# VH-VL binders against q09693r1to98: the designs that were tried, part 3

Target 1, 98 residues: q09693r1to98
Amino acid sequence: MKILASSTNYVLHNRLSNSQYEDARSKIVNFGGEFTNDAAKADYIFVNYSQINRVRRELRTIGTPLETCVSCKLIVKIDWLNEPKESLTPGNPYVIWH

## First folded at step 1 (VH-VL)

Design La6 (framework fv_latikafusp)
Fold by ESMFold2-Fast, scan of step 1:
Structure La6 (fold): chain C 98 residues (1-98), chain A 124 residues (1-124), chain B 108 residues (1-108)
Amino acid sequence: as target 1 above (98 residues)
Amino acid sequence: EVQLVESGGSVVRPGGSLRLSCAASGFTFDDYGMSWVRQVPGKGLEWVSGINWNGGSTRYADAVKGRFTISRDSAKNSLYLQMNSLRAEDTALYYCARHGTYYDILTGYYFDYWGQGTLVTVSS
Amino acid sequence: SYELTQPPSVSVSPGQTARITCSGDALPKQYAYWYQQKPGQAPVLVISEDSKRPSGIPERFSGSSSGTMATLTISGAQVEDEADYYCYSTDSSGNHRVFGGGTKLTVL
């Protein structure tokens, strides 16, 4: 129910329609997470990418390089929000960076 | 245009219960999260509880967890705070406040509109 | 529990610069907001997201944040700026909203 409790979350809008973005945000809030519009302040960054190098480039473009992000814990594929049964750990298949 | 009007504040004895209401108007109620913030007269602000746009997620300050329940009713455009097991320390002016929206991804979770508050006094 | 620490009071003369600080371990990761409250009134947002001034707020108000400290600056304080000022943020979990203890600004 509150699987994202105690987390600050960011959704990378790239590759998402406005509808998909709002759906992801709604799921994060319903799972107990807080939202931030600053990726540098996020514990988890949700992305519609499967390859970390593409995410690194996009985050660099918005001024939040992964290499300098001290708060960023995990980069997570957006699909995890459809059925979040597995906890977010480095070994989770939806986690592409830790 | 945007208005938040609190009601329900009263004098109640320790251990008693009270329900506060906040009537919202001038905006689409279900687009926003809502919170209760309290203030002892002459003292500082303290966040009490928050609820998301659809009521599916609630948060509580440690001081009230297990005693207070926040809820909302979209049909009535109203926010509620059910207060049980009241203590002298709960005496305060209780504000209803609006925050956060899904339509502006650049907007943070800050309070942009406040009511005038309703006074709760817990006294024996 | 997580706390935001502010000095209880700050005094300046009219036209002088007032600085109000807010300290908290989560501030490197969380935005700070500043509210002004005058007697008998609900709080008014004067600074959002560390440094953004909302429309209608006088240009003498500014904000900054560095490390674990956020600062509200009022350049050339006026008598009408006398009020209580509160910083506001979320804790490290993002689940709790927290106000600082408040600072009473006196402009004498």
Scores: ipSAE 0.000, ipTM 0.550, lowest interface PAE 14.9, mean pLDDT 82

Design La7 (framework fv_latikafusp)
Fold by ESMFold2-Fast, scan of step 1:
Structure La7 (fold): chain C 98 residues (1-98), chain A 121 residues (1-121), chain B 108 residues (1-108)
Amino acid sequence: as target 1 above (98 residues)
Amino acid sequence: EVQLVESGGSVVRPGGSLRLSCAASGFTFDDYGMSWVRQVPGKGLEWVSGINWNGGSTRYADAVKGRFTISRDSAKNSLYLQMNSLRAEDTALYYCAKGLEWLPTDYFDYWGQGTLVTVSS
Amino acid sequence: SYELTQPPSVSVSPGQTARITCSGDALPKQYAYWYQQKPGQAPVLVISEDSKRPSGIPERFSGSSSGTMATLTISGAQVEDEADYYCYSTDSSGNHRVFGGGTKLTVL
């Protein structure tokens, strides 16, 4: 019923204003997802990036290299949260890594 | 040096009101979320309310929703808690706490010494 | 309502290792933070993000988290470490912050 039900979600703060970050967190909870402040525990990581190599760099700096993140399923562009019409699958245009 | 100084605690009757203040110094006030945390003397800590960096987002514990209002004034580097319809269970030492980041539900790295609120007849 | 459970007291001799636990269903997904509070004083952050030691906190303090349990460890406890210790974390939604009930550490 809720599009993020049964998922644990992290928001990468880089390139987001404080209000954009809070808005994203609130939307995740509103869509039924759980929020985590630990990227290594996330199923989905939401980012304000369109290029995966920039995300890889940022995740390394916070101690969660993507290569060692066992829980990580998808990296998703943050704008999906504005109108989440399609479920999060590898084929979704907002998914930049799987 | 980060400093948080609370004031405004007093003895009030049930149903009364109080306004607590917290004067902040030693950091860029507008970069951080702020919270109020209370402690009944001899008991544990209880998070009461939080406000984000610019005052655009607030959160409240269920016990105080509708009765307390958190606010901040960047020009004065001050945090406030307006407490209405006070109950005996609101009796506690009220701490001002600085967030690690800008969120209203942030974790805290610095605390003030607290201001005592006593609600009794 | 979400709760964090701590033992009410832990007692060790000087130089022994003290371990204080914090249990909560959301801890697999949320960081735990640890605060030290001495009588008449404001709380002090001693461990952030499960295991990170803030600047100025002695090396004898460490933290870890596994499953639904977070642990604060004080290796070689000193008399000045006598205090109440509180864990602090977020519920599964990320919207509510919760303190554990606190643990009184006695070093005799």
Scores: ipSAE 0.007, ipTM 0.672, lowest interface PAE 8.9, mean pLDDT 87

Design La8 (framework fv_latikafusp)
Fold by ESMFold2-Fast, scan of step 1:
Structure La8 (fold): chain C 98 residues (1-98), chain A 125 residues (1-125), chain B 108 residues (1-108)
Amino acid sequence: as target 1 above (98 residues)
Amino acid sequence: EVQLVESGGSVVRPGGSLRLSCAASGFTFDDYGMSWVRQVPGKGLEWVSGINWNGGSTRYADAVKGRFTISRDSAKNSLYLQMNSLRAEDTALYYCARVTYEYDSSGYKTYFDYWGQGTLVTVSS
Amino acid sequence: SYELTQPPSVSVSPGQTARITCSGDALPKQYAYWYQQKPGQAPVLVISEDSKRPSGIPERFSGSSSGTMATLTISGAQVEDEADYYCYSTDSSGNHRVFGGGTKLTVL
């Protein structure tokens, strides 16, 4: 019962310190997820943003526009990883794009 | 300067146990992940185990799962590897290595930036 | 299980170009790194993130990655470049760190 089982996950580094980024990666792995260095291959993208337009701008800057990401299912606020009691669905309050 | 010094390597019989230590100095220990990497004399490098910056997450190579336990002690700036049920194929020089993380617009990078000189473990009857 | 495959040895004459390959299924998604190891010494990082040369590493060292194959190139190999070279990457989960089997470079 690992909540991120079978998922490929990317962490957007903007607004995160090195320790916060590593903590997020470690939590993803502990919850059963795979980690990727390529946002275009992610099912879920974790971000330290509340506004989707800021995320869209940052993803375009790294050459992975959200509009062209076929694999991308959800953009999720990083805070969800602190205590993920509810599954990642479009209705989850930590999901800012689907 | 960054320095990693391993100790605890010895000759031990199959089925025995050993605890390896790595003393870290010259950097803020709790800002970095740490790993153990081994090398059979004259052969290649093999990653054994890793631990994150606060000890909350550990990972093991399949060859050592259930037998080895990695741990760290922030007060002593030290990394440990508890090795149980040792086998002849565990004979190797064991390196302590610092794991660095870098992140930028091109993605997340994680690699070994500093290594100790290793401590030799010999498992023989 | 995820593996990185290297040739066991490569031989060149001084001044020739040495090419060492590393193959692995996760390399399209994960960065490759290259370590040099001389007898009795700990490994030294010579290429990071597929192609980035760390400070202090001679310009004759370069790296590239395409699909499932990463390549370390030493242009105009010198006798002091004789060493074992290991590629390194993570598996697709980022959980396991994996080394290639190593390549002994002979410059003679």
Scores: ipSAE 0.000, ipTM 0.589, lowest interface PAE 11.7, mean pLDDT 84

Design La9 (framework fv_latikafusp)
Fold by ESMFold2-Fast, scan of step 1:
Structure La9 (fold): chain C 98 residues (1-98), chain A 121 residues (1-121), chain B 108 residues (1-108)
Amino acid sequence: as target 1 above (98 residues)
Amino acid sequence: EVQLVESGGSVVRPGGSLRLSCAASGFTFDDYGMSWVRQVPGKGLEWVSGINWNGGSTRYADAVKGRFTISRDSAKNSLYLQMNSLRAEDTALYYCARGWYSSSRYYFDYWGQGTLVTVSS
Amino acid sequence: SYELTQPPSVSVSPGQTARITCSGDALPKQYAYWYQQKPGQAPVLVISEDSKRPSGIPERFSGSSSGTMATLTISGAQVEDEADYYCYSTDSSGNHRVFGGGTKLTVL
C-alpha cells in the first residue's frame, strides 16, 4: 500500500495524543510516505482539525504560514489515514485546504 | 523484551571492507526504521545511517556517503552495514539502534551493546 | 553544519539540582531528546519530546524547552546519575539528525 509514495508529510501534533501522533506517522510510512519536522517542506499536512482557520493559526505559531509554504499541496484531516480509499485530491472530503 | 545484538566488528587496514550485522528480536522488525550510530572511544555520538521500515528509503551522514551501504532483511530480522574504503576516522564502536523517523519521532528508543571497528595500519 | 551546543561539564553535590542545557536554532520547532550514557554502556533515553519521561526513568529527571534552548533537570542529583548526557534533535528540514557534544555530569 503505497498511496503516499514520493510524498513528504508533516503531522500537526496539536489535538493529538502521543499515541495518535505515532500511529499517524506509522500509517504514513506504511503507505510509502516520508516525514519532515519542517511543515514548509511538506507536500501534505495532516491535522486533527475540521476548520482551516484554526490550522492557519497553528502553522503561523510554528513559523510556517500557509502563504509562504513553497511545497505545500494539501491540508488533510488525519482520519483519511484510517480509510484511504481515494487518492488525495482537492475534491477529497478529507482535504480542507488546497 | 527488545534486543539488538551487533556483530562483525574487527581490526582492518585502511581501504579495507567490513560488514556489520544486527540481529533484532522482541518486536515486529518491519514496523520500525533502524539506524547505525557510532562513537569514537572517549568521544561523542554520531549518527551514521538509517533505513525505513521496508528498506525503500535510506539516509547517510556526509562522512560515509558513497562508502557505506545500509540494508535490512525482514526474513532474518536483521540490519546490515556494508563498510567500504575504510579510513582511520571510521574507528569507533558501532551501535545498532531502533529508530529513524517512521515510528519514533526521530529518536532511538533501544540500542545494542555495540561492535568495535578499528581501522589501523 | 547544524549543531546542538551543550556545556562540556556540569558539577553538583549530591542532593543539588543539576541543569544541562542544549542550544540550537531549530529547537523552537523540533523536539529535543535526552540520552544518558554511563561508562561501558549504551545510551539510555531519559527524556523524549522535550519533557516526556519514559517508563522506568526516575521522577527526579525532567525536561523543558523554551525558544532555542532545551534543558534537562535532575532534581536532587544522586551519585548514580553521574554520566555523560547528550541532547538529540533534528534540524529544520527534519532530515539531519544531530547529537549535542555531550555534557559530563559529576556528582561528588
Scores: ipSAE 0.007, ipTM 0.568, lowest interface PAE 10.2, mean pLDDT 84

Design Li1 (framework fv_libivirumab)
Fold by ESMFold2-Fast, scan of step 1:
Structure Li1 (fold): chain C 98 residues (1-98), chain A 119 residues (1-119), chain B 112 residues (1-112)
Amino acid sequence: as target 1 above (98 residues)
Amino acid sequence: QVQLVESGGGVVRPGRSLRLSCAASGFTFSSYGINWVRQAPGKGLEWVAIISYDGSNKYYRDSVKGRFTISRDDSKNTLYLQMNSLRTEDTAVYYCARDYEEWGYFDYWGLGTTVTVSS
Amino acid sequence: DIVMTQSPLSLSVTPGEPASISCRSSQSLLHSNGYNYLDWYLQKPGHSPQLLIYLGSNRASGVPDRFSGSGSGTEYTLKISRVEAEDVGVYYCMQALQTPLTFGQGTKLEIK
């Protein structure tokens, strides 16, 4: 069982080079996850930014406000994909919103 | 008043190491990402590296990857740049600059510290 | 990497006259969130760079209203309506859409 099995994943493309974005997508697939271009469908949203208020603003502008979703998705720092060792739960230090 | 003060520059020979520091005051250091930007004598500005507010995300320009390491110590309100295997091309004034809430604009800059790598 | 190109590379202006600097990016800096990730900085002789304009057109705190930024996508302009002696220095645009963050080569503004 791969660590992202049965998950749908989105990458917020902001301050990522195209190669960094494609690298993140490849890692998601390699870890067993499915990739989506629709943040509303994602279980995990990977972000290049740590500031939750900025992420909340960005998601509202693309039609996926977090305010309507209590505990239904996790916002995860993208560098977790570099060396994932522990599953994505609210207690994981790479999870910045849940 | 927001202040950033760089230190640790000097004159070294190629292949040596230097550690730069950036001491921050006047704001909640742990809430901001910080960048290193350099400028070679008579040349333009060149972005070097960034560290996120909590230290978990780090990005570098390709020419310094594997040689430079950005880090922070929030207990001391200080940013670091460890520079190993220095090259003459690394000769520059090094600035630290605050990344306004990760929007990607640098609202405050330090005064710079000079690094000269010569034989 | 996104390449930033400025023009002109230098200009000389009589005090009180306007100045205009252009910045072109190799790809659009307009994000789907509606923001243009382009900033302008001024480096006065012997000084650190200072922020003038952020996210395309927003004037930074303390920056005089004679400075303005405009443009979208791949073409941006910094305008100074009435140049003053203290405006001498090198002006840089920077894109913050993608890492690595990249600066233009700079435009040197001199007073005649």
Scores: ipSAE 0.016, ipTM 0.710, lowest interface PAE 6.4, mean pLDDT 87

Design Li10 (framework fv_libivirumab)
Fold by ESMFold2-Fast, scan of step 1:
Structure Li10 (fold): chain C 98 residues (1-98), chain A 124 residues (1-124), chain B 112 residues (1-112)
Amino acid sequence: as target 1 above (98 residues)
Amino acid sequence: QVQLVESGGGVVRPGRSLRLSCAASGFTFSSYGINWVRQAPGKGLEWVAIISYDGSNKYYRDSVKGRFTISRDDSKNTLYLQMNSLRTEDTAVYYCAREGITIFGEVTDYFDYWGLGTTVTVSS
Amino acid sequence: DIVMTQSPLSLSVTPGEPASISCRSSQSLLHSNGYNYLDWYLQKPGHSPQLLIYLGSNRASGVPDRFSGSGSGTEYTLKISRVEAEDVGVYYCMQALQTPLTFGQGTKLEIK
């Protein structure tokens, strides 16, 4: 089973070049994931971690309460897509927020 | 109700300094980037500077780089523009304008709210 | 820097008639995310600028439906379907794709 199988994934285009954004989308599909343009539907939200404080504010502004439940979205450092060896759980060092 | 109120304008001679303030109310100031935009008498709009919501990123138009400094004090809900070495071409009404927040792009700053402006006149 | 060019520079319209203002950018404002980073503002005489349209075609809160934005890439149009007296002022387009943010030179709309 591919590592993102059965997951719906969103990429925040915050300080990503067009090529980085498209590369992330391609990797998600390659690893078995489904891509969505609706952050509210996503299981995992991939972000450039250098902008994490702005990312937190932007996601809250669009009405997504990210910190209120364990069944909610995980915010994941986009670098994980370069070498995805460990599953995405709160204990994974690439998981920034849960 | 969102409000932005500029102050600190005045009449000064070339080479002098002024500090403009923009007092914000009716929204969570610390969550928004804010811009300074100016307009010379009878002329069009000209973007001057931006400061990110957290103060870590600042960008300026080339003609004011090294002379102007944008800053913010979130404890006072106030934006500042320190203007040094003023020139006659800096004469304008100065507006502060709030960025619109979107989740896409590096600069998605449409200006959803503007202040009333403060007038800066640099003359001999 | 991205250069923004508006046409016409001035426009006189009989009330109830349509008006169109064009804005051209020196490079594409269409991002790979599908958005056009072009905004329209109106400055009424003696007033601060106010937002009309953001991201190419989205009307700002409180803006009447007689205003519409269209276009993509390097060519954009603001259209007023039925001009009213309150619409007089100077219209500006602005690109928000990259810093420095740049405005067009402005289009003055007057009533005949």
Scores: ipSAE 0.000, ipTM 0.583, lowest interface PAE 12.5, mean pLDDT 81

Design Li2 (framework fv_libivirumab)
Fold by ESMFold2-Fast, scan of step 1:
Structure Li2 (fold): chain C 98 residues (1-98), chain A 121 residues (1-121), chain B 112 residues (1-112)
Amino acid sequence: as target 1 above (98 residues)
Amino acid sequence: QVQLVESGGGVVRPGRSLRLSCAASGFTFSSYGINWVRQAPGKGLEWVAIISYDGSNKYYRDSVKGRFTISRDDSKNTLYLQMNSLRTEDTAVYYCAKDLEYYDDYGMDVWGLGTTVTVSS
Amino acid sequence: DIVMTQSPLSLSVTPGEPASISCRSSQSLLHSNGYNYLDWYLQKPGHSPQLLIYLGSNRASGVPDRFSGSGSGTEYTLKISRVEAEDVGVYYCMQALQTPLTFGQGTKLEIK
């Protein structure tokens, strides 16, 4: 299924092993998404965090403050990629920021 | 049993260095962030530093930035705090404390017994 | 930095009486996810700190029901419904919303 079609996606490596990171990247591509190494270009940012303030801190560290990210639509928990059952909307329980 | 054990404290002169260790057992060390918290004699608790579960994120209170370095060795289930350029105000009991949640950072549910650092001339 | 202020700094309670400790933050600790990022700790004399309450109102494992946390935003309260001798120690609130993590000054609870 191409549930991420027409989206540009970034994975925040923090809190992920290298194998988890590569697995997430592969799933994004398999679901039809484009992968980017630049968080500032992402529509969706996948993270292994439950707390948005930790994500905000990490994004500032890599030079992409969430507050100034014009492209950014959603911050999504990485485990959504294990079994995508519904579209990424603000009401989705895996979405922690919109 | 889930536990943390600190070591490496001692008495040193200002400007010297010490390396503290925190040995973990009874839980999956690589899954949790761990904090250093200190307490000066007769004073309150003061947060010092945190390291994320995978070691990629490290945060420090301003007064120790550039002097203290937090690190971890998951193969040894051990956390470290390298303390350089020590000052008399660094005198305290140093505790390591584990984050409550698997891969999340709130609540410190397991604490060591502490190791004492005394910086005096 | 977020500043945490506790009151009172000390209190003496007769066993069986209730006790209440307040904690104020210089900024709201209420996150957009609906959680209040305030924790409470107890340090008994000669012991390491122990977690009592996390995320405003959740009791940590093994903590008796006589302990409760409440509040939201910038004002939080820890209540002990019936103080017992083993509750003696220093109580600290701590914000976990952002680094640096910051503790209140501590409140010393003594038995009369």
Scores: ipSAE 0.000, ipTM 0.593, lowest interface PAE 11.8, mean pLDDT 86

Design Li3 (framework fv_libivirumab)
Fold by ESMFold2-Fast, scan of step 1:
Structure Li3 (fold): chain C 98 residues (1-98), chain A 120 residues (1-120), chain B 112 residues (1-112)
Amino acid sequence: as target 1 above (98 residues)
Amino acid sequence: QVQLVESGGGVVRPGRSLRLSCAASGFTFSDYGINWVRQAPGKGLEWVAIISYDGSNKYYRDSVKGRFTISRDDSKNTLYLQMNSLRTEDTAVYYCARVEDYGDYSFDYWGLGTTVTVSS
Amino acid sequence: DIVMTQSPLSLSVTPGEPASISCRSSQSLLHSNGYNYLDWYLQKPGHSPQLLIYLGSNRASGVPDRFSGSGSGTEYTLKISRVEAEDVGVYYCMQALQTPLTFGQGTKLEIK
């Protein structure tokens, strides 16, 4: 399935083991997405957080929030990559902000 | 009660080293990023360094890059600032401060500070 | 680096009178998410700084309603509607948009 076709994707390493990070990267490519190490170029940013406030606190700690990038569309819970059944839109339960 | 307690300050000569500690209690330390902010005598506040909740991201003001290292030991609920090659302009009270849980992007709890004096 | 400039550097106020402090940033602190990344802190004499206002206009827990923050982009204001003796100290604005995090030079509030 190529559900991430034509998208550029970034994975926030925080709260992920190296193996979890590599697994997420592999799934993104498998679903047709491009992976980037430059969050400013990403359409979707995948994070391992259950709550929006945790992500905001973490982004604050590392400086300018990722949501400042002009190409960044949505911040998505990384769990979505395990069983993606629907497109990433604000109504998707794995989208934590937009 | 949330509490941050700094220690390790002292009087040293230029070129020497000091390690500051910030002991945290009253909250889940591993869930928060922590900052070091300093204040020279009679002067304003100056941000020094920040470390993410998991220690994977660290940022420094330019004047301390390569000389200061921020780190944390979550098993001891303690934040550290290793200060090498100290200069007279590093003389200040050093505060550790936590990023606010309910208010985005703010420092809600500060320690009482520890004094670093760099002179002969 | 974003430069923060406060005005005035000091002011003396009679108790019960209002006080107003301005803060200007060298670039916009208004993010595309709609938030203004500016905080206000108070350092009372002999004490550590304490948070007053976050994200431009939100009062921190325990902060009296006589304190208010306003502004957007590059111009921000902290207002105290009725100054009390306990409000004496140095007020700092801080931009929280990007590292390095930068503070204004501080405004000293004294009682006449």
Scores: ipSAE 0.007, ipTM 0.607, lowest interface PAE 9.5, mean pLDDT 83

Design Li4 (framework fv_libivirumab)
Fold by ESMFold2-Fast, scan of step 1:
Structure Li4 (fold): chain C 98 residues (1-98), chain A 121 residues (1-121), chain B 112 residues (1-112)
Amino acid sequence: as target 1 above (98 residues)
Amino acid sequence: QVQLVESGGGVVRPGRSLRLSCAASGFTFSSYGINWVRQAPGKGLEWVAIIWYDGSNEYYRDSVKGRFTISRDDSKNTLYLQMNSLRTEDTAVYYCATDYSDSWEYYFDYWGLGTTVTVSS
Amino acid sequence: DIVMTQSPLSLSVTPGEPASISCRSSQSLLHSNGYNYLDWYLQKPGHSPQLLIYLGSNRASGVPDRFSGSGSGTEYTLKISRVEAEDVGVYYCMQALQTPLTFGQGTKLEIK
């Protein structure tokens, strides 16, 4: 399935094992997405967090404040990659920021 | 269905040690900072310690610093409190409680059932 | 440490009447980010505490709308518009601005 076609995607490594991180990267590519190592270039940022304020803190820690990210469209819980049923829109329950 | 279940309480003499466990289910354990809060018989609530969601930071009330150690094992969805050099004033029901804690907001949204620690000479 | 003081320490209310509990902090709980770091909890007899209000005025999920929190800085109030029998218990405020996290001494609510 190419559900991430035409998207640039970043995975916030914090709170993920190396295995989980590589699994997420593989799934993004298999769903048609491009992967980036620069959060500031991402359309979608995948995170292993349920609370947006924790994500804001971690993004500031790595030098990419969410408040200044012009490309960023959505912050998405990493669990969505395990069984994507619908496209990533603000109404999707895995989307924690838009 | 969110559940927190404490265990490891008991009756011990001053100077002894106990290890409390808090088993969590029904939520993404690794996303939550978790606290220990205690309540002495007939008294109010007293915060003991916190460990952040990523295990990077721990904070303690002064009276337990150097004696208690909070830790977590996310692979087992379990929180621990290692209590050394116990004192009679440590006698209380011990609750684990999750928080939505970071630098911007704090609240204890889920609480366990409590486990009783009695330190008696 | 921030000291939290509640008043009254006990309150008896006829069902259907309103109740108000006050909480004062020894320093402002209003952070530069605009949030008031004060929470309210209820402990029913024989039960674990439960969250009622967080960040000053936000009602927790599942909490009836008869509960409300207000205040800012050093003065906070928990109001119950129409007390019901199930509201019996001890109410605690807690400051979450800085460690150690500190609770008020508790307010016991009883039904007449």
Scores: ipSAE 0.007, ipTM 0.564, lowest interface PAE 9.3, mean pLDDT 85

Design Li5 (framework fv_libivirumab)
Fold by ESMFold2-Fast, scan of step 1:
Structure Li5 (fold): chain C 98 residues (1-98), chain A 123 residues (1-123), chain B 112 residues (1-112)
Amino acid sequence: as target 1 above (98 residues)
Amino acid sequence: QVQLVESGGGVVRPGRSLRLSCAASGFTFSSYGINWVRQAPGKGLEWVAIISYDGSNKYYRDSVKGRFTISRDDSKNTLYLQMNSLRTEDTAVYYCARGYDFWSGYPDAFDIWGLGTTVTVSS
Amino acid sequence: DIVMTQSPLSLSVTPGEPASISCRSSQSLLHSNGYNYLDWYLQKPGHSPQLLIYLGSNRASGVPDRFSGSGSGTEYTLKISRVEAEDVGVYYCMQALQTPLTFGQGTKLEIK
């Protein structure tokens, strides 16, 4: 299933093991998404955090404040990629910012 | 003192089950991903499974998928490996090894290892 | 799966002489973040493995500076500038770039 078709996706590497990071990258591609190493170009940012303020802090550290990200649509908990999903919308319990 | 202590190994026949435990002490267990690594007699190291710091992500080598389940109980500072449908090729010393520290950052390496527990699967 | 190949599989060194172990990966271990996800471990006889080098070239705490790691992409080297008796054991490289995490076959180091 190509549930991420036509989306550009970024995975916040901080606080992930490299195997978790590459597994997430692989799943994004298998769901039809494009992967980017530039958070400022992402539609969806996948994170291993539950708290939006933690994400804001980490994104500032890498030079991409969430407040100025014009491309960013959703911040999504990375464990969404491990479960079947019908949609990735603001109402999804894995979405922590929209 | 930071340490990991494995237990639960033994001798079983093919098709049987064993549950291994890994007790952690001297560090904040809930902040780390933990791995199981095994070593057959006289052979090299073989990675088995990993569980993330919060238990949300679990990965396995293909040969154990569907048979082995990794889990953790942070209230007891303990990691588990439930091994079902055991095969003779599962005979090995099983180590638990500390992986990534969620809060402290970067080293993606196994910096602390237990002493191992021996699993022998024979008829 | 990423396949890790070590060479040599065994070597004997006179005390005080240098030793070199190579590790080759079937796929680049250099991530776009600039890190090489290759670790080196030593297993002394009768002991658990211990970390020597992480992310290609960083020495783990307590590891003597006579140990060094180098390389990038698919070719990595562990060097011991002056081998000592306590260095005897089996050395393993491991890639940590993607699951399954995979080890090389191991290189046994003996003293002549």
Scores: ipSAE 0.000, ipTM 0.582, lowest interface PAE 14.4, mean pLDDT 84

